# Designs tried in a protein design chat: VHH binders against Probable flap endonuclease 1 homolog. Part 13

Target 1, 350 residues: Probable flap endonuclease 1 homolog, of Danio rerio (Zebrafish) (Brachydanio rerio) (b0uxl7)
Amino acid sequence: MGITKLAHLIHFDAPASMRSKEIGDYSGKIIALDTSIVVNQFRSALPGHLKLSPLAGLFYRTLAFLEHDIKPVFVLDGKPPHQKRAVLEKRAQSTGWSSSQSPNTGSAFNQECLRLLHLMGVPCIKAPGEAEALCAHLAKIGTVNAVASEDMDTLAFGGTVLLRQLNAKRDSEITEYSLPKLLEALQLKYEEFVDLCILLGCDYCDKIGGLGPSRALKLIKEHHTIEGVMEHVNRKTHPIPLNWQYKDARKLFFETPKIDDPVLAWSEPDEEGLVQFLCKEKPLKEERVRGRMKKFREMLLKRRKQREVNMQMGQTRQSRLEDFFPATRKRRAESAAVKESSGRKQFKIK

## First folded at step 21 (VHH)

Design j4 (from k6 with D60E)
Fold by ESMFold2, last read:
Structure j4 (fold): chain B 350 residues (1-350), chain A 118 residues (1-118)
Amino acid sequence: as target 1 above (350 residues)
Amino acid sequence: EVQLVESGGGLVQAGGSLRLFCAASGFTFSDYEMAWLRQAPGKRREWVAIIYWSGDTDYEDSVKDRFTISRDNAKNTVSLQMNSLKPEDTAIYFCARWEYEEGDWDHWGQGTQVTVSS
């Protein structure tokens, strides 16, 4: 999960910052997705060496997003930061057992993802470092509306809206996290929240021993910084890591990814190119892919026609309100509904 | 409605053979990867063998030279020929379908019991 027990802390100390959602709630939204999260869901569901392609999974998942009127922006990881590799090496040394369970997809697999998503007409960006950092940045600057990831690090990187479990699976339960509401509920500045995340445990440095989520939150609220916390804990019961690189971790969370502004555009999938790639070069069945593409095109046409009907009905209603003002109370109810659709909400007791 | 119905289980002596059958309905059978899973008492369900839409196959290491999965697209059936059975093969065997839209085995039947006595 990236930050140890952060989801637990939010559930109990900031529940107002999280909401249960359905995939249809994101119609019309631009969502940055960590591609490795999508791909690894298919890999982790598969026994070892099976020839069940994660690229096929990405293809079908992307079509499902597009059918729900989501505008996806896929982000691929670059090279992991040295802080993360150092922590993994230290943990392996202290346990006496080296374990590398994270599959290195490598440049070849990333190129296959890029080719697939290009053929699907969907933007795909390779991050200079962690995909979640770039996803969080894109949300922070308003280029995307939300980040879909399983990694709670997204909030620590400043991602304003995090979606967990955004998928089309039957058992999917989407949870939306709002960073602004989280900071308000905890009564923390963003900088204090980053230090809290480091105290809870992250992938970029060690943590203070024996320090649970409730105690960590209390200490940050009292002392504001990791430095202040260190001066007020009993080091016998809460040992401080030797040469603790919390400042490097903090710097990583604050760093703005160094990339050019992306140009985001979505176009119709190239069916013939997809068949060539997925069916002739890869082992998918052509009839299955073509049948799915037909369903996709039918769904898009149905959605386009329904929107033309809805827009015409809305235009007619607005024109009628402007042309006629009788002494009936019905238009006040309609005006209230239109006012609510403008997005401003006020809870006032009169 | 997708349905998978397993049959052919039973009691067999160690070293014996058994053939399981799975009848499929409610979907375009020839388009799907099909598999056999098994669950021994007190253990988690595990993958045994898969047959791809193309007819290619893969097997879990402990059964690779003893079990053979096959399919008949005309009859919508999957079979598992189990030879040289061992007591550790004792389990409920499930016929399963892989669905990329779900990223998981999305349907399986009630299972058929295989018991291998020593």
Scores: ipSAE 0.531, ipTM 0.810, lowest interface PAE 1.8, mean pLDDT 83
Fold by OpenDDE, fold request of step 22:
Structure j4 (fold): chain B 350 residues (1-350), chain A 118 residues (1-118)
Amino acid sequence: as target 1 above (350 residues)
Amino acid sequence: EVQLVESGGGLVQAGGSLRLFCAASGFTFSDYEMAWLRQAPGKRREWVAIIYWSGDTDYEDSVKDRFTISRDNAKNTVSLQMNSLKPEDTAIYFCARWEYEEGDWDHWGQGTQVTVSS
């Protein structure tokens, strides 16, 4: 899913745009997450008929983010764009996941996700279309600090910061991508970068046959647009798709999701509500859910205590630093006193 | 430390039966879904059977009605009764724990070899 071979291109041609990070580096940060990505990670690990609910995975992962002092904002998919239909059909055929999740089952599951996230006290926004597009937009306008996604199309949607492999594991290495640094390193404008992404291959249209990443980059740098590239490619060796919908794909990447101003608020999870939902209505064991919630509360308490200690130590250090540099305050007071005395020489007119 | 120890594997003729055992320790066994996985030579590890904390069970289609997974929470054990064994069932069998935080099977033992001869 996403932009094919973009990660490879970035690794080789724009490594300066990438940073290795730890989950602790994002303490206090607001991170937008495509809910489908989180859920799909659990779905892919198991046969679809197993009664291991992806909601449980969402529950545990959300708590893990909160335990790391990450403020998650979950985004749910809306109506998929018509440009993505072909890809969705192909995926349904390959995964044997019968798209027989009736449009109704997807909607029902989204409602369950919303309910869960509400009970967990974390904000959830429904996108009008692709969740990643909205996540990217939220990052672009500074509502969130980063987008956590495995899909590179977040960058194509204009997401300023993309976090890959954010799995809330302490030992997990996170790869952070910076779109501004990427554009600088590639020496591309954002519009050119989007066209590059389309040439590399996206979920929304076909691509020029046989055009590799290095050549695509070179052509975009030289000709600046897909239209320019099309004028200069050998159509025999690089066939252009019939009825190529690259303009529609481009439009989709540039489109701003229309949402109301989101109210982002985090609150304490409703444990009883979670038990009712996950254990009474869903097949999770109550003792396990309650045990995990207990652990969560203990971790929060520990963090709070540590912050208090650090604040006290910081105040003591600041007070000590002020005690060590008493001398700079005295010099400012003496310089103000000298200026007032010199003015009054009254010239006695003889 | 979480430990899973598989046993009961061996050589059996086609149509024969084996019973595999798994002993679990280092965690609250009754709170976890347990499964049997298998890995044939040159193939990826695949899911075979699961027993939920509730005692419900699910099976991979190829082993359905031939294999039976069971658990004893008092003894922290999982078993797999395998009947009507086929050469295609030849694999290393692993007992595995499901962990929601990991979104995967997070622990398994060394496995036990099952070989079904034609």
Scores: ipSAE 0.797, ipTM 0.928, lowest interface PAE 0.6, mean pLDDT 89
Fold by OpenDDE, last read:
Structure j4 (fold): chain B 350 residues (1-350), chain A 118 residues (1-118)
Amino acid sequence: as target 1 above (350 residues)
Amino acid sequence: EVQLVESGGGLVQAGGSLRLFCAASGFTFSDYEMAWLRQAPGKRREWVAIIYWSGDTDYEDSVKDRFTISRDNAKNTVSLQMNSLKPEDTAIYFCARWEYEEGDWDHWGQGTQVTVSS
């Protein structure tokens, strides 16, 4: 999923755009997440017929974010763009997940996700189309601080900050990508970067055959557009796809998702509601859910106490610093009445 | 510390039977789904059987009706009865715990070798 070999290209050609981070670095930050990515991480680990609910994964992952004082904003996929149809069909064939998950099943699961997230007191937004596009947009306009995704197309959608490997795992190294720094390092405009992404390969159209990342970058730097590249590429060694839909892909990356201004609010989780949903309606063990909620509350309490202590210590340090920095008594500017002794030496001009 | 200790492996002829055992410690065993995984030489680790906290079970298709997973919550053990063994069942078998926080099998032991001769 995403832009083929973009991560590789960035690693070699724009390492300055990447930073290694820890989950603790995002305390107090608002992070947008594509819900499908989070859920798919759990699905991919198991045969599809197992009764291990991806909702449970979403539940635990969400609590982990909250425990780190991250404010998650979950985004749900809307209607997939027609450009992605081929990729979706191919994926359905490979995973044995019959594309026949009726638009209804995807919708039902999305509703379950919405219900879960609501019970958890976490905001969830339905995208009009691709969730990643909306996540990227939210970051671009500053509604969120970053997007957590494994898909590099977040950058192609204009997401200013992409976080990869944001897993609740304490030991997981997060890679942060900065789109502005990336563009600077590559010496590309955003439009040129999008064209580069399309040349590298995206989910929305074919790509020029045999065109590697380094060459693609060089060609975009020289010719600035896919159209320019097509005029200068050797068609024998680099065949251009027939009926190449690169313009439609480009349009998709530039399209701004139409949403109302989201009201983002976080609240305390509804434990009883969660137990009802996850344990009575779904097959999770109640003791496990309640136990996890207890741990969550304890962690929040611990954090609160630590903040209180730190504030008290900071106040004591500030008071001590104020004690050490004696208020420079405003030296009363003694108005030295400079007696202008106007010694009018009457130079008697003889 | 979470510990899983597998036992019961060995050499058996095709058509024979083995029973594997796993002893679990360091966590509330009854709250977790447990599974058996296997890894054949030169192959990736694959899921074989799972037993849910509820006692329900699922099996990989190739072992269905031949293998039976069971658990004893009082003893913190999970077992795999393997009947009608085939050479293709030759692998190291692992007892594994499912962890939703990880979205994966988060713990397994050293495994136990099962070898089925032709």
Scores: ipSAE 0.799, ipTM 0.928, lowest interface PAE 0.6, mean pLDDT 88
Fold by ESMFold2, fold request of step 22:
Structure j4 (fold): chain B 350 residues (1-350), chain A 118 residues (1-118)
Amino acid sequence: as target 1 above (350 residues)
Amino acid sequence: EVQLVESGGGLVQAGGSLRLFCAASGFTFSDYEMAWLRQAPGKRREWVAIIYWSGDTDYEDSVKDRFTISRDNAKNTVSLQMNSLKPEDTAIYFCARWEYEEGDWDHWGQGTQVTVSS
């Protein structure tokens, strides 16, 4: 998934850039999620032909996030770049593995995700290309606080905060990665870090043979660019791919997705619409969906009452703490400004 | 506390039959998809049959037409009738509950051994 051995490199060469976290640490945060991560968790337990719908999984997971006071923004993949499809097909042929995998996701399923999340009152955005690229962009411009994904490509796309293993499972262990702290710890500019990721191995081009993480990092620190590295490696030990398309890969990581900044809004789920979609058109049990919605409303009511109690007992001191972190006020102002520039009417920021 | 208790395993000759039972407690049984999974020696735990809340069923290809899963919502039980048993059906069989909030089978018992001799 993504950049080969990047998590290993960060663990050993930049541990200050990563932190263990709990889901409660993200209360009040806006988090962009690659929808495929959630869906694939539910698909991996069973053959895909069973009536255990990944949409049901997405429904329940989204309620759990909302109960933890997370403001999720789900992002769907668009068409994958041609470079990615070519590299994956070439690697499959080199191993003798058949090329039976389609590069396209199911368009009907993406429309079902959009409909579900609309009924839940949660933003869902289809990226023009890779969901990872759009998620990273939204974090970079401050529209979201973090990206939840298992793909380390998020950091190479410039995503400022990456969360791995964000889920509501009982024993979830979340790891937070900070791109600014990573660049500081490695003593690299972002552009040098992208070239390092390409040397480590990415989905958009082949890699130089025989380079491990430590040597790749050392070469980038010494020579700053892939071009500089190529001038200084022993090509017998480290063969360079013929017609190596590293410049196309670099371009993909640097490109800003072409999409208007969205207006993000969260609203109360439409229970009757959800029952119609999930129970009448899909095979979920209506009593179970309604029972879960009742539990959700009760938990939200409990949270609201606790906040009313907290306001009576000490809101002034908590407000002064928030003033010590002006990034929260800046982010809220920027989110409001983004709302004015977006043409997406079905979403709004709560 | 959610509890699932399997029973009915044993040793049987190829071509024979067994019926497995699972007693469930601690949750609203009729709301949940229930399944039988099995684990052969040295292999991963793999699904065998599922019964949905609606009573609909699905089966893994190799057991289709030989195995029948059923449920009794009044007694909170799931059963698996296994006919025409083959040596490759030898495994520990587990009754399990599907939980969408976990995206996985979130409870199962200690299993019941089925051994099919040639």
Scores: ipSAE 0.518, ipTM 0.808, lowest interface PAE 1.9, mean pLDDT 83

